# Ledger of designs, part 15: VHH binders against q84jc2

Target 1, 232 residues: q84jc2
Amino acid sequence: MSKMRNLVEEKFLEFYESWVIQLELYLHQLLIAHNNNTMSETELRHLISKLTTHHKAYYTAKWAAIREDVLAFFGSVWLNPLENACSWLTGWKPSMVFRMVDRLRKSRVVLVEAQVKKLEELRVKTKFDEQKIEREMERYQVAMADRKMVELARLGCHVGGESVMVVEAAVRGLSMGLEKMVKAADCVRLKTLKGILDILTPPQCVEFLAAAATFQVQLRRWGNRRHYVTHS

## First folded at step 1 (VHH)

Design b3l (framework vhh_7z1x_3)
Fold by OpenDDE, second read of step 2:
Structure b3l (fold): chain B 232 residues (1-232), chain A 125 residues (1-125)
Amino acid sequence: as target 1 above (232 residues)
Amino acid sequence: QVQLVETGGGLVQPGGSLRLSCTASGFTFDDYGMNWVRQAPGKGLEWLSGISWNSGSISYADSVKGRFTISRDNAKNTLYLQMNSLQPDDTAVYFCAKGPIYSHYLTKSGAFDIWGQGTQVTVSS
């Protein structure tokens, strides 16, 4: 049965498609900057700023959408199955970016000792924050079988006006909890990204962002090839 | 006000030469790559050439390679395009644009953030 898309899903799908298109454009610029070393420091900083703004825009849109329906993001219809499978609490796993940095270091990026130290500190912090969120999520999932949810389940058998109100209230409560967790995760993502960009030089930032964007775009492409996903 | 102003266009005979200028204002010119783009009647935008902020890198489209020369004077906030051996098919509006100098690698038009108004170049006998 094809999942009926709700309004939030439809709107966000449209947004996301546009957002990805713009990301691809920025990716091209990043690749040019990285491969040819033709941009000044000012240009690089400007490009980095554009990318960061673009990402901020995504989370702004996301947070607006999750306020309406956070559940939409736990079955993100705008993502293909591969993208969804790689998602951690409705997005990329923050600690993943450090692996990307490590990969870059092994290839061509030269970091000074001070940068390496700061990155490691950030990694540790990020991992700690991830684990904290995961524990909270686990706690939340365990709590799902509490008295309120049991009552909700019982009420679900009786469709009536009063029952609907109770169910809605319960669902709202549940959703609020999920929303908080999602936002917390997003904050870790944003902080991690900012942290990395603050440690890296502009050229290194461009390289990192190019790698990240490439990965994101390719993941989407690979997933779409394997699974026919209609995003419209 | 941020702007680019092209000058130097005109009517020339086949085989003739023109030198286009683009004067920048409202931003730090020497921090940015610059490009020349043209649009012929009924055709889309065609990237021609790009030059990096410090002139350290230059690129040309195959269509103009060997005939056109891009340069810049950062002290004057001016971009130049020397066009030699002009042909009728070079007839177009020529634009200077701020952005990456390897735009030929780009498939999307949003690579440049500032454009001039353009200058008409007509090559005709």
Scores: ipSAE 0.359, ipTM 0.708, lowest interface PAE 1.4, mean pLDDT 89
Fold by ESMFold2-Fast, scan of step 1:
Formats: sequence, C-alpha cells, structure tokens
Structure b3l (fold): chain B 232 residues (1-232), chain A 125 residues (1-125)
Amino acid sequence: as target 1 above (232 residues)
Amino acid sequence: QVQLVETGGGLVQPGGSLRLSCTASGFTFDDYGMNWVRQAPGKGLEWLSGISWNSGSISYADSVKGRFTISRDNAKNTLYLQMNSLQPDDTAVYFCAKGPIYSHYLTKSGAFDIWGQGTQVTVSS
C-alpha cells in the first residue's frame, strides 16, 4: 500500500501560495495609491474592496479546510518557520494591528479626535476578546493534555485492532473542539479588521492595509531566505 | 460594462478534446486571478481550475488534474481551458469567474465575481 498523505495540507498549500501571489499584486497597488494623491475616493474604495474580498476568501477557504483537518493549521506546511513562530492560534494576533494603526497618527491625513476615541474603544474590546480566547485555549490544552495522554498511553500499549478505532474517534473529537476555538480566534481577527476599516477614511485604510500587507510579505521573504556569512 | 464571454463548447465523443476560451472586457484583466467553474445537470457548482494574475500559481480540482490545462494571455485579455480525455461526467455548462484562485472549499460559498454566459460541453457517443 502507498503512504497515506494529508490531502487538506496539499490543497490548502496550493490555495495559500496563489493567495500570497495575489496579495503581492494588491500590495503593489496599495503602495502606488498611498504615494499618488490624485486617486479618487471611488478608486480608493475599489482597491480597499479588493483587499477585503481577498481576506474573506482566505477565511472561507480556511474554515472549510479546518472542518476536514484543523490540525493541519498547527503544523502548517504552507508557512515557513519564521511565519509559524509569529503566529497566534493559527494566524495573526489581533491586537498587533493597532501598532500599525498608531502610525496613522503621524500620517498626512491625521486621525481626528472622534476616530482616535473609536480606535481606542476597539483596541480595548479586541484585547478583551483576545484574552477570552487565550483562557479558552488554556482550558482546552489542559483538558487535551489529560485526554491526549490517556490516548497516547492506549496507543503505546494496545495489542488489538479494536483499540485503534476508539483512539481515532477520541482524536477526532479533540480536533472538533480545536476547530471551534480556531474559528473563534478568526472571528476576533475579522471583527478587528472590519472595525478598523469602518473607522478609517479611504486614504487611511490604504495606508493601514499597505502596512499590514508589507509586514506579511516581508516576513515570508525573510523566513524563506537563508543568508549567512562566514567571518574569516 | 464588465463582461466575460465563454466560447468553445460543443458535442464531443468520450476521449475527445475541446479548448474553451473566455474573453474579458470592462476591467483590468491583468489585476485578477481567473477561474473555471462548471455546473453539471442536477448538480451544484464545481470549481475546476484557477490561475494567478501573472500565471505564477496554477491549481486544479482533483477531478480534472492531468486532463485539463488552464492558461491565460494577458495581451489578449483571454483565459483558456484545454480539456483532454473528456468523459461523460464532464458534461456541464462551463463558466469563467474573476477573482482570486478558488479552491473546492470556495465553490459552495458562491463567492464569485462576474460570471460569463457559460458554454455547454456535452460528452456523449
């Protein structure tokens, strides 16, 4: 018999690589728009819509994939080690984006007082939701450690085929619980992104999205490149 | 007007070949990934293949891998699907769709930008 492969990993790798290539094009367009003050509000809104649709496509594909195999997202073969090291619950940490937003205070189109207040309120809410997810994950990890240790012990000392079926069922149950937590984290990400875009003007949205996409693309490039110099 | 026009469908015998074309107008073709999607009689939509804006990334559904080839000519604003080793199960209306590369995970959501008129492919003896 041939070695079994994880088809979810293969299919999502193909999707993710194409998704990143499209993100790089959108980043190029965002940088042009940011540096060109002649673009109309309608043109800027269309560009923002492209990015919003692109991110929604990612979560649509991700949620469908995690229904099949959520564990693929904790050992993501489509991310390099640096990208994996910077991940929080299979993706970006929601509160991190406010560091990018803070730079808008010094932008050509400075934030008005009402925007600053709304962004601070959103930051506090996002941090609260983030901490709630972290507590839920901690509880899950404690429960998973106890249950997983029992399942691992059974795997290590089983002598009959009947034990394999029981263990597989238990592992699938654990994966379903983990899927719900990943979706909860992704909901915080989407709420945070939507909240920021709803508060910002189109030029500010372009600047914010350009900063976020630049970080994502550069992090991938840094992690994919190996560069070392031997000192004589 | 944004428009996608599919052509190249027809009746073909099992084992035969067809080449579908999709001509785009009303938007910057080079800015978008493009996809081929089909709908068989009595079935839902099935994503078949996607190609990035620069052809740097190409993906296929398992049902068509090795038999179908997607390509694009940005100078002509045209998307192609070369279909080889056609089977009766390939009988469907074929559509092109503007957007990022869709996987089988995205088909059910209906998240497609601009669909053409479609072109009928019938594989029968």
Scores: ipSAE 0.352, ipTM 0.719, lowest interface PAE 3.2, mean pLDDT 83

Design b3m (framework vhh_7z1x_3)
Fold by ESMFold2-Fast, scan of step 1:
Formats: sequence, structure tokens, C-alpha cells
Structure b3m (fold): chain B 232 residues (1-232), chain A 125 residues (1-125)
Amino acid sequence: as target 1 above (232 residues)
Amino acid sequence: QVQLVETGGGLVQPGGSLRLSCTASGFTFDDYGMNWVRQAPGKGLEWLSGISWNSGSISYADSVKGRFTISRDNAKNTLYLQMNSLQPDDTAVYFCAKAYTLRYFGSESYNFDYWGQGTQVTVSS
């Protein structure tokens, strides 16, 4: 082989596969809790805490990994093509969770007026933070094509110590910019998730988390099925 | 293939002691945190104790703190739970559970990846 293996990709693939298995186990527990009218508030809060800790552990691992190689998270090897196609700045779009809340509201979830008001305030703030990041991403994409970057790309075609070092410095700067934007997007994701869970009652939190986990697991299964032809 | 096998359960009188063991295979044991969890008849899962990959961080649920001691032997790929001053409400199936993160990404006591089949502990006269 003419290319060395990426250690960050190998380690995060191993982590992510295990993390998804645990998410499916938590989804099973959430579905049982949703249909169980004998669980105490303390038991429901404990389950919700396990899910929030699980999601925080993902971001802890992600941020450690992107410090080493942020580009591994754009077109990730641990995600199938459908999951990659649905990614917004290496994860799901924060405002998408409000569509899940709306679906729950349509089904069986009864929200009091105060909750509806707080959710709408959170939705507006999330959309504002999301749009700010999108503008930063657009500026970054434009900066990628400036004259200096084009000239550095040309230099990268030559084998030599001086040109290699100049190109490496430029690529490092680009990676640092992407890392900052990815972390900003992840902060919006975590703030939005926490905000929703703070507004909802424990039974409503269980329904919300079950819906979110179901969507994530199903998206992965739908994408994986594309690699398998089913014949009658 | 990750495998966790719990042993050491049984019938014990109130005030008695038991030592549970969990033997791990199919992964690098000393890269992961490990946990003990139990399920009493008709109740949900209760987290009891967690230990980091190097034993540097240990935590316990309030219900067992001072009575139970978690430890590990990385050379033997084995996790232990020393249970003292056992009470009838400690009656449950006890499970060994693997944390899902490698050590340099951080391990969490409450996060589990794989669970064993469990070992029954009954506290009764």
C-alpha cells in the first residue's frame, strides 16, 4: 500500500461502533420506559441522565479526535453515505430536533402554555446561532479559493522541504478554522438538547429522546440497506 | 466478539459477604472502564459502581457506598465486586458492563457497551 492508515479514523471508528450499539440499548430502555406507567420520576430522570451523559461522551471523544484530524469528520469512514449526506457541519442540524418535538406534540404529548413559549424561544435562538455558523462556513469556503491558497496548491505539486512546509502551515490554518466551526456547531447542538430536556417533564423527555434515537438508528439502517440488494 | 462472564453469585444470609468476578475477552481490557449494575425482581436496572481503566477513578451509588468495593486485575482481564454487610434488598441479578470509550477519549462510569449474562445473588435466611 502507498498510503499509511489514519490512526484517528481507526480509533474513532472503533469508538463510534460501540457508541451506536449502546445507543440502541438505551433506545430499548427508553421504549420500555415510555410504555411503563409504574416508573418513578427518579427512575426516569436516571435514564434521561444516562442518555445525556452518553451524548456528552460522544462530543468529548469527537473534540479529542478533531484536535488531531478534523477532516476525518467530513465524509467520515464510520458513517454510511446516507448519514454523511444528511450531516450539517459533521452532525445533525440543530433546528431539526424541533421537528421531532412538533411530531411528539401531534401524537400524545400534552404541552402546557409555558412549555410551548419556552420551546419557541429556544427554537428562535437555535435558528439564530445556526444561521451565524452558516455565514461563517460560507466565508470559510470563499477564503479557500483566494489567490494565496491557489498558489500554495500549485506549490504542493513540487517535492521539496521549503514548499512542503509552507503548504503544511496553510493546511494547519485551514484545519484550525474548521475545528473552531465544528466545535461551535456542537455547542449549539448540546445547548439545544439541554434546553429541550430542561423544558420537558421526565415522561416527555423519554418520548423526545426515544424519537431522536429512533431516527438516528433508522437513518443508519436505511443507509446500510443500500449496500444490500434484496431479491424476491 | 466481546464476552463478559460473571461468577460468584449464590445464596447468602443477611450480614454475609460475597465476591463477584467478571472475566472479559474479545477486547483490550485495560483500555476501558468497567461497571457493576444490578436488577432486582420487578425493578429497573441500578448502577452500583464504576472503575477507570487504571483504577485511578472509582465511584459508587449511595445505596452500596461503604459496603461494596470494586477492583480490577488487568493482568487477568478480571473485574471484582466485594460485597459486605449484605441485606435482603441486595437480592438481584448482578451484571458486569464494559464502558464504550477508549481511555484517551475518556471513560464514563454510567456508560455501558456490553453486558454479561448476569449472576444471581439472593440474600435470605
Scores: ipSAE 0.000, ipTM 0.133, lowest interface PAE 16.6, mean pLDDT 78
Fold by OpenDDE, second read of step 2:
Order: C-alpha cells, then sequence, then structure tokens
Structure b3m (fold): chain B 232 residues (1-232), chain A 125 residues (1-125)
C-alpha cells in the first residue's frame, strides 16, 4: 500500500525534484569545465560558487521543512530505498566524501603535500564530529525508553481529550531533539564540504564537485532501476 | 531582467518536424552563445546544441546530431531549433539557455546561467 504523504512531504518532494534537475544541469557544466582547460580561474570560481549556492539552497529548504516535520526526513519519500539506505541522519555521511578526494589523488589530479595534510586533518575532524553526533543519537534512542515515554505508550492505548494533547506535546519534544541532531549533522556536512573546497584549487574543486554530483545522480538512477519511485 | 521564452512545441507524429523558437530579452543577445536543452519525463536535463554569438561555432549532442539544427537571428533576438525526424524518445520539455561566457564556448556549450520556462514537445502516433 502506498504511504499517505503529508503536506511537508509533498512540498519537499516537489522542491527536491526541481533541485535535482538543476543539479544535473550543473553536473553537465562541471563535466564540460573539467574537460576544458581554457576556462579562467574566475570562471571556475563562479561555477563553484553556483554549486555551493545550490547546495546551500537545499539546506535552507530542508531546515525550513524540518521545523514543521523533522520526521518526514526519517524515511524520505522523495528518495528511493537505495538512497535512503545510504543515508546517515537524513543525508550523506560526511566522511564519505573523502573517498571521492582519494579518487582525485589516484587520478591525474596532483595534490601537493600541504593539501594532503590539510585534507587528512579535515578527515579526522569530520570523523570525530560524526562520532559525537552518533553518540548523541544513541543517547537519545536510549532515553526514549524512560518512564515518561512508557507512560505515553500507556496513554496511547486509549487516546482522547487531554491525553492527545499530552502525547502530542511529548512527540513535539522528541521531534525537537531530532531536529537538533539533524541540524548538527547538516552542519558537519556543510563544514566538510567547505573545508574540502577551501583546500582544493578551482580545477580540483570542479573535479570533486563533478564526482560528488555524479555519485548522487547515479545512486538515484541505480536505485530507481531497482525500485520504481514515482515522484510528483 | 533576463527573459527567455520558448515557443513552437506541440504534438507531432514520429518522423515529423518541429521548429522551436526562443525569444530573448533583458541582455545583449548577440554577445552570448545560446543553447538548447531538454528534459524528458523521469529523466534529467540533456544538453542538445549550442551556437556562438555570431553562429560561427555550432555543436550538437550525439543524440540529435544530423536531425536537429540550431540557428539564431540576432536582429530578432531569437534562437531556433529545427527538429527533423522526430522520434518518441524526443518527447520532452525543451529549454533555451543563455551561455555565461562566449569566450569559452567550444565544441559544447556548458556554462549557461539563464533558461526559459520551456516548451513541450510530444512525439506520438
Amino acid sequence: as target 1 above (232 residues)
Amino acid sequence: QVQLVETGGGLVQPGGSLRLSCTASGFTFDDYGMNWVRQAPGKGLEWLSGISWNSGSISYADSVKGRFTISRDNAKNTLYLQMNSLQPDDTAVYFCAKAYTLRYFGSESYNFDYWGQGTQVTVSS
């Protein structure tokens, strides 16, 4: 049976579809830029800026949406099962992008020693931040089994009147906690991305962004081939 | 404000032809290369063709090469796409897109910053 989507899901689905379309356009530009060595540094920086702005727009929309319903992002209906399976706290796992950087190192891209060092430092920091968030999530999950939640579960057997209000308030509280964690994760994503882009040269940034976008787009395509996903 | 308005789309039978137009405003049209892109149902954007500011350079995607012809009339601020031998796979929304920097326009147009609302092309029996 198809899941009934709420308003937040519907709106974000629409947004995301448009966002992905634009991403694919940028991907095309990145790929061409990557293969064209005639572009000036200014031109490349402009392209990079457009991509970063695009990503920022996603998180702006996401954060607006999670204020209304953060739970919508835990099982995002706009993603296929493969995409969801690969998600970490409602998005890409920050430490994953360093594999893309590693690919750059193994390609024709030459990273100087100073860059390599900075990237490794960033990797360590990113992993640390991930683990910190994971610990908080674990703590949150364990805390759900406290007395208060047990009482709420009991109330759930016959929910009406004030009981509904109490349950709703409790759910809101839980959602707020989740929202904080999601935002924290997103911050790590954004910081990691920024960190990488600050270390890489413009041409390297273009190649990195192309790789990242390609991965995202292909993951979606692979997932869709396995599981048909209907998007509005 | 930069505006691009695509027209000429419609329903056509396989093997048929259509000519799309894109009217540009809000910028100096003859200073910029222009492009056509499309989006088919359930698919991403696909670049089709590009033309330099003076039509001196033209490029096509392999998917449309030999069938589509891009042209422009700078006096009318209009970009054209003649589409021949249309196939069902050509069904899509077609967009014109403004190139950002003409200087870097090579075998493919890539860095474009504006596009229109699109025009629907449907190829069906």
Scores: ipSAE 0.005, ipTM 0.241, lowest interface PAE 12.2, mean pLDDT 85

Design b3n (framework vhh_7z1x_3)
Fold by OpenDDE, second read of step 2:
Structure b3n (fold): chain B 232 residues (1-232), chain A 125 residues (1-125)
Amino acid sequence: as target 1 above (232 residues)
Amino acid sequence: QVQLVETGGGLVQPGGSLRLSCTASGFTFDDYGMNWVRQAPGKGLEWLSGISWNSGSISYADSVKGRFTISRDNAKNTLYLQMNSLQPDDTAVYFCAKDFSRYLYGSTSKPFDYWGQGTQVTVSS
């Protein structure tokens, strides 16, 4: 059964498909840069900037969309089931990227002691921020059976224009809390990425970004294969 | 410095054939598996075929199986892709991609450590 999509879902789906295609192109460039010892630091920084801008564009679009319908992102139709299963509050879990960095360290990336220390500090901070958001989510979930939700449930039993309007207003009110939480999570993601990129050298940034992009792209491919779905 | 240079692309009619070449430099060519991938307009990257360092193992994506043939000449540091029975949906930029290992090839689940600039293939009436 083809799931009916609302306008927000349709628009964001289109956006995301295009965004992922561009990400793959950047991945290609990152891989080239990684193997090109003749690239200057300026050139590397330029490439890094392009990637960071690309990621910022995603969140710009996301935040615009969640203003219209934040619920669309809880069960994102533009993601396959595997991608959704790996999602934390409508996106990647921030603390996950540190494991990726650790893996890079075990391979070809050599970090100096000062970098390691800074990364650890960032890791601790990121985890703390994640837990804070999770506590807020828990609080929200516990509060779901409050007076507002009871009223909403009661109204849902009636058919009529006035009732529909009241229900919509109630849902919007509830969604505002979710929107705040999603934005908070996204901020942690962005801060974490920025933090990592600030600690790493340009060549290391390229390796990290390549690994991150690869993981994202491959996760999508694996999920699509598993569920016989194509999303770019 | 590692370099991969794709050539042989162009415009062909449906049902036509093309042979792509990828010339490698800056590394020991016969120590690594090689791959062909493509990107069509508005679509993501698609893996097509892989070949091990000594051509002992070859694999193809279902989309090109029976139509495309991958080969290599290690003496010339060159990778080839013979493309037959070309169709409009084969229109794309084609890239050769280097594996990290001589034994790892044709896997869609791994990254490649180096890519060429690509060659344009257009199939049109």
Scores: ipSAE 0.000, ipTM 0.232, lowest interface PAE 12.5, mean pLDDT 87
Fold by ESMFold2-Fast, scan of step 1:
Structure b3n (fold): chain B 232 residues (1-232), chain A 125 residues (1-125)
Amino acid sequence: as target 1 above (232 residues)
Amino acid sequence: QVQLVETGGGLVQPGGSLRLSCTASGFTFDDYGMNWVRQAPGKGLEWLSGISWNSGSISYADSVKGRFTISRDNAKNTLYLQMNSLQPDDTAVYFCAKDFSRYLYGSTSKPFDYWGQGTQVTVSS
């Protein structure tokens, strides 16, 4: 057991709680901007930039943390059980955000045909990138079963320090493979978010970001309330 | 550890004015945007105003627009909220809050450490 892993979990827990508090503050700003309708395009673009920077800060911190301990992100201690259950490869599933765009479109957001076409093209590409990562994860899991697990089983028959060294090497190999897949998934998340924001007008971006932040905040509140009631 | 200390609250009559201050420590104040939020009795948190690191961008909630003015003094690590034409509905605990700009890791997981204890503003005759 590494001391460094415990420190990574502790530091990211502190980071994530603070990051979520700031997200809630930005959500209130987004709701004011949406309801006011008096903000200039420049002011809206500045608010959208703040949210984009906030999300990029999350991935900067995450990638630093997974370089030290990627396994901390599978069943994370800073997420409640509901948030963990809804995770796809340590975060939100990229194609899920198009469901949010579709809900806004049906209720309030009026999208022109050119935007609809671009969003559909982006949806198809996002789903393709998603499926590619899923196939890579499947191949990784099969390789772990066929190579490392069988080799560990064989070496586990020997008594002594060599068994410990082989197990540690296998865990390091697993961690390196998972780190690459998590970063690939995060790149798809960032590309999808950027793509949507590039297609939408500033007022539509505000509505989209407000819906996404509301869902993330509510999911956390639902999970925290359910968990508290269960444990009370 | 990020610490924000709010001062300047108190009792004020309707139509009066009050100035709140927030002194920041534990981070490079000049690099971060700052916000004012409040919580009135029986209501949820309400975001009131935000200001960028260099005062180049300022925004307000409709409920306070034209009455409240946010400002900052980076040399003093201090955020201000000038409140004019105060109304009974402005009665609340006021908190300052730090934007996450350039933040890599938190030093605390407690909401209180980022917003302080707040300062009580009561508008009554």
Scores: ipSAE 0.000, ipTM 0.146, lowest interface PAE 18.4, mean pLDDT 79

Design b3o (framework vhh_7z1x_3)
Fold by OpenDDE, second read of step 2:
Structure b3o (fold): chain B 232 residues (1-232), chain A 125 residues (1-125)
Amino acid sequence: as target 1 above (232 residues)
Amino acid sequence: QVQLVETGGGLVQPGGSLRLSCTASGFTFDDYGMNWVRQAPGKGLEWLSGISWNSGSISYADSVKGRFTISRDNAKNTLYLQMNSLQPDDTAVYFCARQGYSLFKYTSSGPMDVWGQGTQVTVSS
């Protein structure tokens, strides 16, 4: 079924496509930096900063968009079915990044004991925060059959004549909880990312960011190929 | 069975042009970004240009920007480097190299994991 796009979806689709293109450019730079052992720490930190700024820009745009229509992100039309299937509350699952770090450790990244300990602490905290959000989401889902939902259902039983504004108000009320959950999840994502970057050295940060960006880009490609979805 | 083969090198006069090709086999070409790298006599490897799997992202070293153009044809499993306004300093062996864009293929060998044998480019009067 072809899903009709609303204005929020259209705008964010355009934004996201451009954002991904830029991500690929940064990925290329990260990989070059990783291969070039002559780059100074200052240069590496600058590159890392560019990437972190890029990610912050995404969430800035996202939060602006979800304020208008959070529901757009629970069926993100700018993502392919695989990307959507792998999404946790409209984004990547925070605890997933630790598996990426583990993979890097198994390959060539050498972490000192202090780093390993800090990463484990962060992992435990991240998992705890995820579970907390999941419980809250479950509670919200159960509580959705409240007065507002009943009112919305009642209005839906009538053919015509009902005030669109009344329906919209009801929907906004229902969406408020979802917006809160999404923002909470995003905060955990951002905190987790920051935490990892604070633990890793600049060269390690470059490797991690490269791996993360690679995964994101490849997931998109795999999903597009498998589901015959193309994005500009 | 994974292989890259460069062609198109040769002798050219200063100010001349050459077009290098790199043919890939043994792997899914459109899954990977690609690079051109060169090595001049007595010098180390110099990265020149990179292109993403779908050509959506392209970058150049300052030394070749405005003169060289990277492109690819995924249907032909071929990478190209159009070199214009060649100078004597461009004399080198030119290599194509696969960019490791897959997380699952991330190894300690570095981001460029497959290299061709190289093709000689000589710019001389």
Scores: ipSAE 0.006, ipTM 0.244, lowest interface PAE 11.1, mean pLDDT 87
Fold by ESMFold2-Fast, scan of step 1:
Structure b3o (fold): chain B 232 residues (1-232), chain A 125 residues (1-125)
Amino acid sequence: as target 1 above (232 residues)
Amino acid sequence: QVQLVETGGGLVQPGGSLRLSCTASGFTFDDYGMNWVRQAPGKGLEWLSGISWNSGSISYADSVKGRFTISRDNAKNTLYLQMNSLQPDDTAVYFCARQGYSLFKYTSSGPMDVWGQGTQVTVSS
C-alpha cells in the first residue's frame, strides 16, 4: 500500500464521518418537517436545498479522492462491512431509490397521475442507464484482465526497470478505467436523484429525502452494531 | 461551435502582475464551473484554480494561494485569472477548461472536457 493511498483513505474517512453526522442532523429536520403540515413551501424548499447541497458536497469530495486513488472506494475503510456489501460500483444502486418513492403512494400527500407516469418513465430510463454501465464494466473487466495477464506473464521472465514500467502501466490502466466507470455510475445516481426531486412537490420531496436518509443512517447503525464475523 | 479562447499572456518581470481572460462561445457559459490549468516547459499539467457557475465556490492549488485570484463575468461569458507576485517558476502555458460532468456542470471539481489552446506567460528579467 502506497503512502498516497493511506493519506486519501485517512482524509476521506475524516470527511465521511463528518458528512454522516450532518446527514443525521438534516434527517432530524426532515422528520420534523414531514410531521408538521404548517411549514411554508419556502421553508420546505430551503430544507430540500440543504440536502441537495449536502449530497453535491459528497460527490465533489469523492471525485477529488477518486482522481488520487479510485481503489480506496472498493472495500472502503470508512464504510462498515454491511455498507460495503450493499454497494453497487462504490455507492447506492440508482434504481433502488424507486422503492423509497413507492412509499409516497401511502403518504399523506398523494401522487397525481402525471407524477406517476413521469416517475415510471424515469425508472425505466434509470434502469437502462444502469445496464449500459454494467455492459461497459464487463467489457472493461475482460479487456483489462487480458491486457494485465499478458503484461504479468511477461513480467514473470524479467528483472529491472522495464518490468517495473510494465506493472505500473497495467495499474494505471486499471485505475483510469475504474475512475471512468465510478464517475459514470455517480452521474446516473445524481441524475436519478435530480429527476425524482424535479417531479415531486416540496412536501413529497421532504418525505422522499427523509426515507432515503433514514435508510442510509439505519444501514450504517445496523452494520456497526452487527458486524460480519471475522477470524476467531 | 463550442470554444474557449485565452488572452492576456505575455512577458513580465518577477514580482509583476498579469490578468488572463478566457472568452467562451457556443455554450451557456453561466451553466458551467470553470478551471485554470497550466503546463510549464517539459512538465505535466498542473491544476491551479476552480470556480462554480455563480462564483459561490472557489478553490486554489497551494502553489498559487494568496497570489492568484479567479473570477468570472457571466454577462460577458468571460473567466479571469488575476496573477500577482509572479515568480520565474510561474512560466507556463495557461489554459482555461470547462467542467466535464453534464449533471453537475455548474461545479468545477470534476474532469474537464473543453479546453482552450492556451496563452503563454513568461516571467523573466
Scores: ipSAE 0.000, ipTM 0.109, lowest interface PAE 18.2, mean pLDDT 81

Design b3p (framework vhh_7z1x_3)
Fold by ESMFold2-Fast, scan of step 1:
Structure b3p (fold): chain B 232 residues (1-232), chain A 125 residues (1-125)
Amino acid sequence: as target 1 above (232 residues)
Amino acid sequence: QVQLVETGGGLVQPGGSLRLSCTASGFTFDDYGMNWVRQAPGKGLEWLSGISWNSGSISYADSVKGRFTISRDNAKNTLYLQMNSLQPDDTAVYFCAKDTPLYRYWGSSEYFDYWGQGTQVTVSS
């Protein structure tokens, strides 16, 4: 890989390791709040705000990195193979978080009818936005196989200044298209997260965020240490 | 098979100290938060303290703040509770408990998915 791509990967790896450590600390605070009911509504709102800010920091760092090298996010070196296998357009699939919300509805958390209605409306909108992105990705993949791209691939088999520059320009164009799609997917993720948090009460938000963070942290630990679980 | 085994309980005089230990097996200890819970004679379960997977976050019930200290040694798969300034009201069976992942166990009546067998602490003169 080029020096530029190596620097992007190195910077984001360092960022991500620190980001995950902080997520695990927030997860503990969420679990204590949920299990012990020790926090006031004001304290719960503050904790929810810390988690929201933490997720926004991730997307700020990600978008800076993908502007430099979006391909680093397809098969990321800072993620283990299990985490990479569970990714949809470089992150979690927005509609899948509603499975966590559905468990909340069926558990000890009582949702009022108005919340249930708003969550269903959000689910429909999220699926619509998700499908729109998937259709754009399909168009991108089809465009990769068009005559112009095939001709550029043929040209890339020749070594030399002019052929190298033409191939580099084509790859840059492809990367810009992927960057746009990844940002669109991330916007749907952020809109979905904000939508859920806006509908839920602070105690319900804590339970939802705890579930989401538990899944993320557990998936990472399982992927890193799966041989111990397999042996036991 | 998940096992949690508590040791270190016994008879102590008021104002005394005890250190409880809980050894864990059958799961990746440093992936989970751990807790101490007690049950006094004729009373319900009381949560006392919790500690995150990496000891970065620790919390205590008001009844034990300043007297009890929770800690863990992930290399030894062991959880500890240092109990100081013990009072007769601290007489109870003390349980080690593993955090229930909310994602898997939503709708469960249990905040903890695995418990030890308990260790008896008696505070009397």
Scores: ipSAE 0.000, ipTM 0.105, lowest interface PAE 19.5, mean pLDDT 79
Fold by OpenDDE, second read of step 2:
Structure b3p (fold): chain B 232 residues (1-232), chain A 125 residues (1-125)
Amino acid sequence: as target 1 above (232 residues)
Amino acid sequence: QVQLVETGGGLVQPGGSLRLSCTASGFTFDDYGMNWVRQAPGKGLEWLSGISWNSGSISYADSVKGRFTISRDNAKNTLYLQMNSLQPDDTAVYFCAKDTPLYRYWGSSEYFDYWGQGTQVTVSS
């Protein structure tokens, strides 16, 4: 059944498709850079900057869209079921990236002690921030079952104009709360990403970003093959 | 078994054109990005171009940008490289290279897991 998409969903879908295509291009560049040990530090930094800018663009677009309809992101139609399943508060779970770093460390990436220490500190902080957000979300979810919401639910069954207005107002209120939480989560994502990139050397950054982009792109590919999702 | 077979190489005069083909087998071709790389005598491997699994993303090295065009036909499991305005410096063995299952090879030193045997391209007057 083709789900009817709202305007926000449609627009963001289009954006995201384009964004992913560009990400794939950058991924190719990252992989080449990773395989080419002759690239200068300046070149690597430039590439890293491109990627970071690309990610910033995503969040810029996301936040703009969220202002219009945050609920569109809770069931993102531009993502396949696999991608959605892996989502935490409308995006990647920040603590997940440390797993990527760990994998890199187990490979050819050699981190100095100072880097390891900083990464661990960042990990702890990230986890703490995640938990804080989760607690807030839980509070929010629990509050949903209060008397007011129950009454609203009852009202929602009626087609009366006044009832509709009340319900809409309530939904707006809920949406505002969700928006705040999503933004908070995104901030944790961005801080985590920045933190990692600040700790890693340019070559290591390239490898990390390649890994991250790979994961994202492959997750999408695998999900699309397993579950046919009409994105256009 | 994964196989990549390059064809289309040969001797060409400066300014000439060649079209290389790479026929893939032994894996799901449209699941992977593909690349062209070359190795000139006495030089290391040089990446030239890459194309995503669905051709949605294409990239070129500066050395070949504007002259070479990468494409693929997933129905035929074939990768192509149209080379125009060939120069003596383009003389090399050209290889097609398959992208790795990148997530699986996380942290790997190699992001191209399979290569063809290569096809010789010689640009000479």
Scores: ipSAE 0.011, ipTM 0.257, lowest interface PAE 8.0, mean pLDDT 86

